VH-VL binders against Imidazole glycerol phosphate synthase subunit HisH (hisH). Designs and how they scored, part 6

Target 1, 208 residues: Imidazole glycerol phosphate synthase subunit HisH (hisH), of Pelagibacter ubique (q4fnt5)
Amino acid sequence: MNVTIVDYNSGNISSVINSFKEVAKDKVNIEVTSDLNKIRSSDKVVLPGQGSFKSCVDALNAINGLVETLNEFTVTNKKPLLGICVGLQMFADLGYEETETKGLGWISGKVSKIDNQNNKFKLPHIGWNEINIVKESKIFEGIKNKSHMYFVHSYEFIPDDKSVISATTDYSSNIVCSVEKENIFGTQFHPEKSDKLGLKIIENFLNL

## First folded at step 20 (VH-VL; from z2 with heavy chain Y50W I58K)

Design e3
Fold by ESMFold2, look of step 23:
Structure e3 (fold): chain C 208 residues (1-208), chain A 125 residues (1-125), chain B 107 residues (1-107)
Amino acid sequence: as target 1 above (208 residues)
Amino acid sequence: EVQLLESGGVLVQPGGSLRLSCAASGFTFSNYYMSWVRQAPGKGLEWVSWISYSGSRKYFADSVKGRFTISRDNSKNTLYLQMNSLKGEDTAVYYCAREGWTFTGKWYYYAFDIWGQGTLVTVSS
Amino acid sequence: DIQMTQSPSSLSASVGDSITITCRASQSIRSYLNWYQQKPGKAPNLLIYAASSLQSGVPSRFSGSGSGTDFTLTIRTLQPEDFATYYCQQSYSTPFTFGPGTVVDFR
């Protein structure tokens, strides 16, 4: 099996690469590339992002044919894809970080700044926080409700259809921290930075 | 003030053991990866070891694998380096360092943004 | 492991001079390159991260550039406090390796 971590200059993805390779060992082939043919032939794709919504979208668009290839992989061929942090956020129709920017549009909704309730809550939301698993989830197999995951973000994804939400976290309000819709998986937290439980989520995704 | 303070460096005989400590203050210790970096007298910087947020993942330079262990106690805001089977080439100033992150307006970047003052370990007969 | 080299290994300069130090990585590290300054008997201090971004409190006479494998640190109008050793370090992949250092001495 071949799994591609999309390398589109989306920040430092070293932790993502290392964590996926650690879990995969010699059983799953992990490719790190923006080569469109490698992506098309993959069994699964990981879409990381560690920047602003606009910077990540611009970086995707800067690679000729990449967005179209991801649309075909995800929407047309319905193959498994995991978005991490801004990778999840780009599922939206629109993001409002820096400027209004069109997302991938795979899950209707928007990305907006977390309401910090007049500075009652610091931004970014940084560090360990509990997740509330709110529906059956393939990637949360073996993960207990109220487990802790690592967060670093100032913006949140707000889907129109609440049924896609698989987990939330409480920080100022009830923030979406995971979505799961058919073949499309996303986490706002960083499984690659969430130690053993994060590696379990990666393992669950690789075993789909 | 954000601060790291190493302690425990002394003169030790070859083959001996030594435990270094690094006390952290002024930041949420459990939110950061930590490293030990050493510098032999008159030489450059050498990364020694790294530990994840909870301590469940650890990496070591080849020169110390099997001899050194790293740990942290997040309830005490303290990082440790256990050094066994010490050799003359382990003589160095040992620094603890925090792996911090910054946002440049576009991307997140990581660097050793906070260092302790260092503690000298001398391995000699 | 990603090997880092620096050039020159040392140089002599006077207050007011402009100097350039180079750093090369054995493979692309994109812009994940940091620069540190270390004075004798003191801990290193972060100067530059992300190849070109100055750490808070670092004077504007310091600048960094580069991407991929080739990077430079430039110090314009050297001041007495700038005589030190400078290290580059890649933060792209563990282990986060350092260059061998460049000693900037007073002439």
Scores: ipSAE 0.091, ipTM 0.681, lowest interface PAE 6.3, mean pLDDT 91
Fold by ESMFold2, look of step 20:
Structure e3 (fold): chain C 208 residues (1-208), chain A 125 residues (1-125), chain B 107 residues (1-107)
Amino acid sequence: as target 1 above (208 residues)
Amino acid sequence: EVQLLESGGVLVQPGGSLRLSCAASGFTFSNYYMSWVRQAPGKGLEWVSWISYSGSRKYFADSVKGRFTISRDNSKNTLYLQMNSLKGEDTAVYYCAREGWTFTGKWYYYAFDIWGQGTLVTVSS
Amino acid sequence: DIQMTQSPSSLSASVGDSITITCRASQSIRSYLNWYQQKPGKAPNLLIYAASSLQSGVPSRFSGSGSGTDFTLTIRTLQPEDFATYYCQQSYSTPFTFGPGTVVDFR
């Protein structure tokens, strides 16, 4: 099995690469590339993002044919894709970090700044926080409710259809921290930085 | 005030063992990877080891692999370096360092943004 | 591991001079390059991250540039407190290796 981590200048993705390779060992081939043919032929795709919404979208668009290839893989062929942090946020129609920016549009909704309630809550939302698993999800197999995951973000994804929400976290309000719509999986937290439980989520994704 | 304070550096014989400690204060210790970086007298900086948030993942420079062990106690805000089978070439000031991050408005970057004062380990016959 | 080199290994300069220190990586590290200053008997201090971004509290006479494999640190009007050793460090891939250092000494 071939799993591609999309390398599109989305920040430093070395932790994502290392964590996926650690879990995969010699049983799953992990490819790190932006080559369109390798993405098309992949069994699964990982879309990381460690920057602003606009910077990540601009970086995707700077690679000719990449967005179209990801649309084909994800929407047309319905193959498994995992978005991490801004990778999840880009599922939205629109993001408002820096400027209004069109997302991938795979899951209707928007990305807005977390309401910090007049600085009562510091931004970014940073560090370990518990998650509330709110529906059955394959990536949370063997993960107990109220487990802790690592967060670093100032913006949140707000989906129009609440049924896509698989987990929330409590920081100023109930913030969506995981979504699942058929073949599309996303986490706002960083499984690659969430130690053993994060590696379990990666394992669950690889075993889909 | 954010601080890291090393302790435990002493004169030790070759082949001996020593444990260094680094006390952290003024920040949420468990939110950061931590490293040890050393500097031999008159020489440059050499990264030695790092440890993940919970301590479940660790990495060592080849020069110390198999001889040094890194650990942390998040309930005590303390980082440790256990040094075994010490050699003369391990003589150095040992710093603990926090792997911090910053956001430039576009991307997240990592750097050692907080350092301790260092503790001197001397290994001599 | 990614090897880092620096040039020169040392230099002599006077207060008010402008100097440049070069750092090279053995492979592309994009812009994941940090600069540290260290005075004798003291811990290193972070000066520049992301190749060109000044750390909070660092004077504007310091500047960094470069991407890929070649990077520079420039100090445009040396002050007495700037006589120190300067290290580059890549933060692209673990382990985050350091350059060998450049000693900036008073002429």
Scores: ipSAE 0.058, ipTM 0.664, lowest interface PAE 6.7, mean pLDDT 90
Fold by OpenDDE, look of step 21:
Structure e3 (fold): chain C 208 residues (1-208), chain A 125 residues (1-125), chain B 107 residues (1-107)
Amino acid sequence: as target 1 above (208 residues)
Amino acid sequence: EVQLLESGGVLVQPGGSLRLSCAASGFTFSNYYMSWVRQAPGKGLEWVSWISYSGSRKYFADSVKGRFTISRDNSKNTLYLQMNSLKGEDTAVYYCAREGWTFTGKWYYYAFDIWGQGTLVTVSS
Amino acid sequence: DIQMTQSPSSLSASVGDSITITCRASQSIRSYLNWYQQKPGKAPNLLIYAASSLQSGVPSRFSGSGSGTDFTLTIRTLQPEDFATYYCQQSYSTPFTFGPGTVVDFR
């Protein structure tokens, strides 16, 4: 099995790479690349994202054919894809970080700044917080409700169809932190930074 | 043993530049947010800058905005502070500090739980 | 920005005494308040986090209390090694800010 972590200059993804290699061991071949042919031929794809929504989208678009290849992989061929943090956010139709930016549009919705209730809550949301699993998810096998995951974000994904929501977290409001739509999986939290349980989520994805 | 070690502090002239380094050991550096905190001679503590684990987010005190930059190399377990356009009031011992976290029953809280011994930066003509 | 103040700026005490230091925030910081101890020529050490939680390795004679805007650090049965400067710090929002410090010296 071949799994590709898309390296499209989205920031430091070393933690993602290390965690996935640790979990995969010799069972799965982990490749880190932006090569279109390797992405096309992969069994699964991981789309990480660090930085702003706009910067990540711009980075994707800076690589000729990458978005089209990801669309073919995810939408046309319906192969498993995991978005992490901004990777999840890019599923949206639109994002409003820095400026209005068009996302991948795989899951209808928008990405907006978290309402911190007039500085009642600090942004970015940093650190550990428990998640509320609200729907069965293939990547949450063996994960008990109210487990703690690691967060680093100031923006949130707001899907139009609430049925895609797999988990939420309570911060300044009820924030979506995981979605699942057919072959598409996304986490707002960083499973690579969420200790053993985070690694379990990674394992679940690799075993799909 | 968990340890932070600052280096790079020297005497510089006003308007000069200097880069400080902080070497981390004994813990998974990439799992922690880091800060620089400084202390002028005979004065209190002043927070200077903060950086996220990946470096994707950075914050600065108003007193250093536009002049200082913060960065990290997780492959080298090192934190950096680039200081440009230095002023006399920047004279201080500069500490690197790890922002640790802990669960208190309901929420996680954060504090500077590990500090280096500091490095002295002197800005004088 | 959140301003932090401390009272008193300095105090003199004897070994065995019980002392209290106050910290005040210009606005509510909930329980996001930490206390640090600093000795001359040394880096600060974390004593209390989350307003009232004792850092690992810190003696039980140290305690913190308070929430919102008013906080206190209490040292019971002061020991010779406790003479130092103490700082409060809010971790509620950036910019992170420290109190001006309280010097605890020998009477």
Scores: ipSAE 0.014, ipTM 0.538, lowest interface PAE 8.4, mean pLDDT 93
Fold by OpenDDE, look of step 23:
Structure e3 (fold): chain C 208 residues (1-208), chain A 125 residues (1-125), chain B 107 residues (1-107)
Amino acid sequence: as target 1 above (208 residues)
Amino acid sequence: EVQLLESGGVLVQPGGSLRLSCAASGFTFSNYYMSWVRQAPGKGLEWVSWISYSGSRKYFADSVKGRFTISRDNSKNTLYLQMNSLKGEDTAVYYCAREGWTFTGKWYYYAFDIWGQGTLVTVSS
Amino acid sequence: DIQMTQSPSSLSASVGDSITITCRASQSIRSYLNWYQQKPGKAPNLLIYAASSLQSGVPSRFSGSGSGTDFTLTIRTLQPEDFATYYCQQSYSTPFTFGPGTVVDFR
């Protein structure tokens, strides 16, 4: 099995690389690349993002053919894809970080700034927080409800279709922290930074 | 006040063992990656080891791999470095360092933003 | 592993001078480069992160620039308290590596 972590200059992805390699060991081949052919031929793809929505989208668009390749992989061929943090956010139609930015549009919705209720809540949301699993998800196998995951974000994904939501977290409001739509998986939290339970989620994805 | 305080540095013979401790205060210890960095007398800085939030992931410099172990007790806000099979070249001031993070508006970056005062480990016969 | 180098190894300057220290990585580290200041007998202090971002509390006379493999630290209008050793460090990937350091001495 070949899994590609898309390296499109989406911030420091060393933790993602290390965690996936640790979980995969010698059973799964982990490729870190932006090579279109390798992405196309992969069995699974990981789309990380550790920056602003606009920065990540711009970075994707800076690589000729990458978005099209990802569309082919995810939408046309319906192969498993995991978006992490901003990777998840890019699933949306639009993002409103700094400026209105067009997302990938894989899951209808928008990315908006978390309402901090006049500074009652500090942004970004950073640290450990419980997740509320609201529906069964293939990547949450063996993960107990109310498990703690690690968050680093100031914006939230608001899907139009609420049925894609697999988990939420309580911060300011009940914000979406995981989605699942057919072959598309997304986490707002960072499984690569969420210790053993996060690694379990990674393992679940690799075993899909 | 955010603070790190190392302890445990002493004189040890080659082949000996030693455990260093680093007490953290003034911040949520479990929310930060931690590292050990050492500095031999009159020399530069050398990264030694890194540990994740709960200690599930650990990395080591090749120079200490297999001999040193890193651990943490978040309930005690303490970082540890167990040093075995010590060599003369391990003689150094050992610093514990917090790996802080900052969002620049574009990306998140990490740096050692808090350091302890260091503790001297001397390996000599 | 990523190797870090610095130039010069040492330099002498006077108060009021402007000095520049160079750091080079053996491969691209994008902007994941930090600068530290260390005085004798003291722990290092973070000056610059993300190649060009000034750490809180650090005087504006310090500045960093560069990306990829080549980076520079500039100190404008050198002050007496700026005489120290400066290190660059890549935070791109483990093992984290430091430059060998640059000693800034009184002329």
Scores: ipSAE 0.218, ipTM 0.753, lowest interface PAE 2.4, mean pLDDT 94

## First folded at step 21 (VH-VL; from e3 with heavy chain G100T T102V, light chain S93D)

Design d5
Fold by OpenDDE, look of step 21:
Structure d5 (fold): chain C 208 residues (1-208), chain A 125 residues (1-125), chain B 107 residues (1-107)
Amino acid sequence: as target 1 above (208 residues)
Amino acid sequence: EVQLLESGGVLVQPGGSLRLSCAASGFTFSNYYMSWVRQAPGKGLEWVSWISYSGSRKYFADSVKGRFTISRDNSKNTLYLQMNSLKGEDTAVYYCARETWVFTGKWYYYAFDIWGQGTLVTVSS
Amino acid sequence: DIQMTQSPSSLSASVGDSITITCRASQSIRSYLNWYQQKPGKAPNLLIYAASSLQSGVPSRFSGSGSGTDFTLTIRTLQPEDFATYYCQQSYDTPFTFGPGTVVDFR
């Protein structure tokens, strides 16, 4: 099995790479690339993202044919894709970080700044927080409810269809932290930084 | 003993306001999501509102959205339902219910496992 | 919103009978379906959760089955205390919705 971690200049993805390789061991071939043919031929794709919504989208668009290839992979061929942090956020129709930016539109919704209740809560949301698993998700198999995951974000994905929500976290407000729609999976938290339980989530994805 | 006890149900005129309370005992109240469910006389059950354990997340039925608010005081083990702009169709027995989660070996599932006895709210001229 | 329906709306049975109540969702709710029993003047009681899991303390004569959109509650060897109204409820998405209920009364 071949899994591609898309490297499109979305920040430091070393932790993602290391964690996925650790979990995969010799069972799965992990490819880190923006090569369109590699992505197209992969069995699974991981879409990481750090920085702003706009910067990540711009980075995707800077690589000719990448968005189209991802669309073919995810939408047309319905192969498993995992978005992490801003990777998840890019699933949205629109993001409002920096400027209004068009997302991938795979899951209807928007990305907006977290309401920190007039500075009652600090942004970005950084650190460990328990997640509320609200629906079954293939990547949450064996994960106990109220497990802690590691967060680093100031914005949140707000899906129009609430049925895609698989987990939330209670910070300053209701924050979606994981979604599942058919072959599309997303985590707002960083499973690669979430210790053993995060690795379990990665394992679940690799075992799809 | 695990128990929920609603109070505050009375006769009120249309357009009036009323606050219901639900006192919880016998369990760690702050560890549970809570809901209000109502039942009009001779009718079925209707979910009204839901609140997370800290109160940061809230959901409402469309029929009460903008008129009702849900809140909780975990220090007092109490759930509240503030009802404003009451209508005749709001007449019902209002139940508070604890939402539990159960692990079935693979997934978590949710259900209302504890209910109060209900409190009757009558909206009439 | 997810609409829930039940069939039949009412049925008459005798003690010792086996009865089946059906619940249908307007869209797939996977296994996020609960069954409740309610007697006149009383609050509902949880019978079945996750479509087929028996709530603690509930007699084994109660069973639930189904997934997706179609669900069934079965009561085997109906007892006098089982005459009541039964509701299904989806916990898949908000707003949470209940079926209209099925009244089980004496024949």
Scores: ipSAE 0.014, ipTM 0.581, lowest interface PAE 8.4, mean pLDDT 93
Fold by ESMFold2, look of step 23:
Structure d5 (fold): chain C 208 residues (1-208), chain A 125 residues (1-125), chain B 107 residues (1-107)
Amino acid sequence: as target 1 above (208 residues)
Amino acid sequence: EVQLLESGGVLVQPGGSLRLSCAASGFTFSNYYMSWVRQAPGKGLEWVSWISYSGSRKYFADSVKGRFTISRDNSKNTLYLQMNSLKGEDTAVYYCARETWVFTGKWYYYAFDIWGQGTLVTVSS
Amino acid sequence: DIQMTQSPSSLSASVGDSITITCRASQSIRSYLNWYQQKPGKAPNLLIYAASSLQSGVPSRFSGSGSGTDFTLTIRTLQPEDFATYYCQQSYDTPFTFGPGTVVDFR
C-alpha cells in the first residue's frame, strides 16, 4: 500500500513524515512528494499544513495541476484523505486568515479567527487540550472520549453541515477539532505531535 | 519570570553515573519540547538529547545513545538527564533549553528561546 | 544528519566595525536557521530565528539573511557588548545541529 504525504512547501512537515513512517514500518510505503502521478496512484493521501491559511493555499496553487489532482483523488475517486491542521481548514470554501482566500471547497464552511473574548483567551490556542468525540468515527477507534491532543492554531473551521463534525474541543468556545465525511478526514490538532494517542489515530487512518 | 535552572553537575569518575535536573518555572512546562545541549571546555555547542511534550518520544545524539536517558516529570516541572557509563569526552557544561514555536506571519519555526545557565560535569579520575 | 559549517572561525574587529558571518548547511534547510550569541561563561541567547527574524530585544544592528543552504549574519556598528561567539543552528530536522561557532574578538 502506498500513502502519499503531499509536500507542497507547507512548513516543516518532518514530524508528520516521521510519525507516519514510525506507524507504517515496512508494511506501508510512505511517499513524500508533490509528484502528480504518484499522488494519483496512491491508496491514501495526507495533506498537512503548518502555516497561515493563505500561505498554504498559495503554496498548493503554485504547483501546477496539484489542486486538480487532489480534487480528482478526493472528490471524484473518493479515496481516503487526511488533512492536518491547516490541511483540515483548507477543506472549507473560504478562509479569513490574512485575507479572504478560497479554500478547496470539499466541505462547505468557513475558517475564522477564534473569538478570544476580548483577550480573555490567548491566541494561538497552544498546548494539550481534551477532545469531545461527538459521533462514531473510524479514526478514533480505540481513543477514549476526553483524551488530550496537541493544538497550535488561531483560526477555526466552521462547517455549514454539523453532521460532519466528529470531535470538538473547548477553548473560549466549542471549537471543531475533527471532521469526518465519507472518505475525507481532518483534525485541527496535530496527531503527529500528540504522542501515543496521536500515533493511534495515524494507525487507524492507515488501516482504513 | 520564565526560568530554567540546572543542577547536579559534579566530578565523576570514568564509568560512573550521574543524574542532572532542570527545574522550570514561569511557563506551562508540558506545552514545550525540551533539549539538553552541552559544551566541552573551549569547544562549541553540541545537542545531546530531546524529549517530547509527554516524554513518550525521545531522540539522542549518536555520541550518547545507549548511555544517556532523558525524562521529564510534568507534575514537578522538571527535566532530567541520566548519564551512565561516563567517559572523559562527556566533560562539559550541560544546558537545558526550551524549544518553542515562533510564527513569522507565514510559517511556524522552532528555536531554543530559553536556556538555563548550565551545570558543569567533569569526568576524570 | 545535517552538517553545519561557519566562516570565519574567528575574527578581530573594533567597536564601530561592520562584520559578516556565514553559515552553510549540508542540505537545504529552507529558512529553518537560528543564530545564537554566547558570551564567555554565559548561556547562549537566541538572536535570530527563521533566518532573518530578530528575537525580541535584539538591536536592529543585527540582521540575518539567506535560505536553502547559505546564510549570513551581519552586525553593523559593533558595540562593546557584541564581542562574543556566534553559533548558527538548523531547526529543520533532528538532530538539531549547531555550527562550530565564530569568535568575534576585539582588536
Scores: ipSAE 0.188, ipTM 0.707, lowest interface PAE 5.7, mean pLDDT 91

## First folded at step 23 (VH-VL; from i1 with heavy chain R98K, light chain Y92W)

Design i6
Fold by OpenDDE, look of step 23:
Structure i6 (fold): chain C 208 residues (1-208), chain A 125 residues (1-125), chain B 107 residues (1-107)
Amino acid sequence: as target 1 above (208 residues)
Amino acid sequence: EVQLLESGGVLVQPGGSLRLSCAASGFTFSNYYMSWVRQAPGKGLEWVSWISYSGSRKYFADSVKGRFTISRDNSKNTLYLQMNSLKGEDTAVYYCAKETWVFTGKWYYYAFDIWGQGTLVTVSS
Amino acid sequence: DIQMTQSPSSLSASVGDSITITCRASQSIRSYLNWYQQKPGKAPNLLIYAASSLQSGVPSRFSGSGSGTDFTLTIRTLQPEDFATYYCQQSWSTPFTFGPGTVVDFR
């Protein structure tokens, strides 16, 4: 099995790489690349993003053919893809971080700033928080409801179709922290930073 | 006030063992990666070891791999460095360092924003 | 492993001078470069992160620039308290590595 972590200059993805390699060991081949052919031929793809929505989208678009390749992989060929943090957010139609930015449009919705209720809640949302699993998800196998995951974000994905939501977290409001739509998986939290349980989620994805 | 306080540095013989401690205060200890960085007398800084939030992930410099272990007790806000099979070249001031994350508006970056005062480990016969 | 180098190893300057220290990485680290200041007998202090971002509380006379493999730390209008050793450090990947340091002393 070949899994590609897409390296499109989306910040420091070393933690993602290390965690996936740790879980994969010698059973799964982990590629870290933006090579279109390797992405196309991969069995699974991980789309990380640790920055602003606009920065990540711009970075994707800076690589000729990458978005098209990802569309082919995810939408046309229906192969498993995991978006992490901004990777998840890019699933949306539009993002409103810094400026209105067009996303990948894989899951109808928008990315908006979390309402901090006049500074009652600090942004970014940083640290451990419980997740509320609201539906069964293949990547949540063996994960108990109310498990803690690690968050680093100021914006939230708001899908139009609420049925794609697999988990939420309580911060200011019930914000979406995981989605699942067919072959598309996304986490707002960072499984690579969520210790043993986060690694379990990674393992679940690799075993799809 | 955010503070790190190292302890445990003493004189030991080659081949000996020693455990260093780092007490953290003023911040949510479990929310941050931690590292040990050492400095031999009159020399530069050398990264030694890194540990994740709960300690599930650990990295080491090649110079100490297999001899040193890193751990943390988040309930006690304490970082540890167990040093075995000590060598003369391990003589150094050992600093514990908090690894912070900073958003620059585009990407997240990491740096050691808080350091302890250091504790001196001397390995000599 | 990523190797870090600095130039010069030492320099002498006077109060009011402008000085520049160079740091080089053996491979691209993008902007994941930090600068630290260390005075004798003291722990290092973070000055610059992300190659060019000034740490809170650090005077504006300090500035960082560069990306990829070549970086610079500039101190404008050197003050008496600026005489110290300066280290660059890459935060791109483990093992984290520091430059050998640059000693800035009185002329």
Scores: ipSAE 0.352, ipTM 0.803, lowest interface PAE 2.0, mean pLDDT 95
Fold by ESMFold2, look of step 24:
Structure i6 (fold): chain C 208 residues (1-208), chain A 125 residues (1-125), chain B 107 residues (1-107)
Amino acid sequence: as target 1 above (208 residues)
Amino acid sequence: EVQLLESGGVLVQPGGSLRLSCAASGFTFSNYYMSWVRQAPGKGLEWVSWISYSGSRKYFADSVKGRFTISRDNSKNTLYLQMNSLKGEDTAVYYCAKETWVFTGKWYYYAFDIWGQGTLVTVSS
Amino acid sequence: DIQMTQSPSSLSASVGDSITITCRASQSIRSYLNWYQQKPGKAPNLLIYAASSLQSGVPSRFSGSGSGTDFTLTIRTLQPEDFATYYCQQSWSTPFTFGPGTVVDFR
């Protein structure tokens, strides 16, 4: 099996690469590339992002044909894709970080700044926080409710269809931290930085 | 106020062992990777070891691999460095350092934003 | 491991001078480059992160530039407190290696 981590100049993705390779060992081939043919032929795709919504979208668009290839892989062919942090946020129609920016539009909704209640809550939301698993989930198999995951973000994804929400976390408000819609999976937290339970989520994704 | 305070540096004979401690205060210790960085007298900085949030992942420079181990106790906000089989080349000031994310408005980067004042380890016969 | 070099190893300068220090990485680190200042007997302090972003409280006479493999630190109008050792550090790949340092001495 071939799994591609999309390398589109989205910040430092070394933790994502290392964690996926650690779980995959010799059983799953992990490719790190932006090569369109390798993405098309992949069994699964991982879309990371560790910057602003606008910076990540601009970086994705700067690679000719990549968005179209990801649309074909994800929407047309319905192959499994995992978005991490801004990778999840880019599923939205629109993001408002820096400026209004069109997302991929795979899951209707918007990305907005977390309400910090007049600096009562610091931004970014950094560190370990509990997750509330709110529906049956393929990637949360073997993960107990109220497990802790690692977060670093200032903006939140607000989907229009609440049925896609698989987990939330409480920080100032009830924040969506995971979505699951058919073949499309996303986490606002960083499974690659969430120690043993994060590696379990990666394993669950690879075993789909 | 955010502080890191190292302790435990002493004179030790070659082949000896020593445990250094770093007490952290003023921040949520478990949310950050921690590192030990050393500096031989009159020399530059060398990254010795780091440890992940829970301690599940660790790194050691080749010069200390197999001789040093790193640990943390998040309930006590304390970082440790266990130094075994000490050599003369291990003589240095040992700093603990906090790794953090810094944001430029476009991308997230890593930096050591807080350092302790260091503790001197001398290995000589 | 990513090798970091700095030049010069040392320099002598007077108050009021403008100086530059260069740092080179053995492979592209994009903009993942930090600069630290260290005074004798004291811990290092972060000056610049992301190649060109000044840490809070750092005077505007300090500036950083560069990307990829080549970076510079510039200090305009040296002040007495600027005589110190300066280290670059890449933060692209672990281990986050340091340059060998540049000593800035009073002439």
Scores: ipSAE 0.325, ipTM 0.753, lowest interface PAE 4.4, mean pLDDT 92

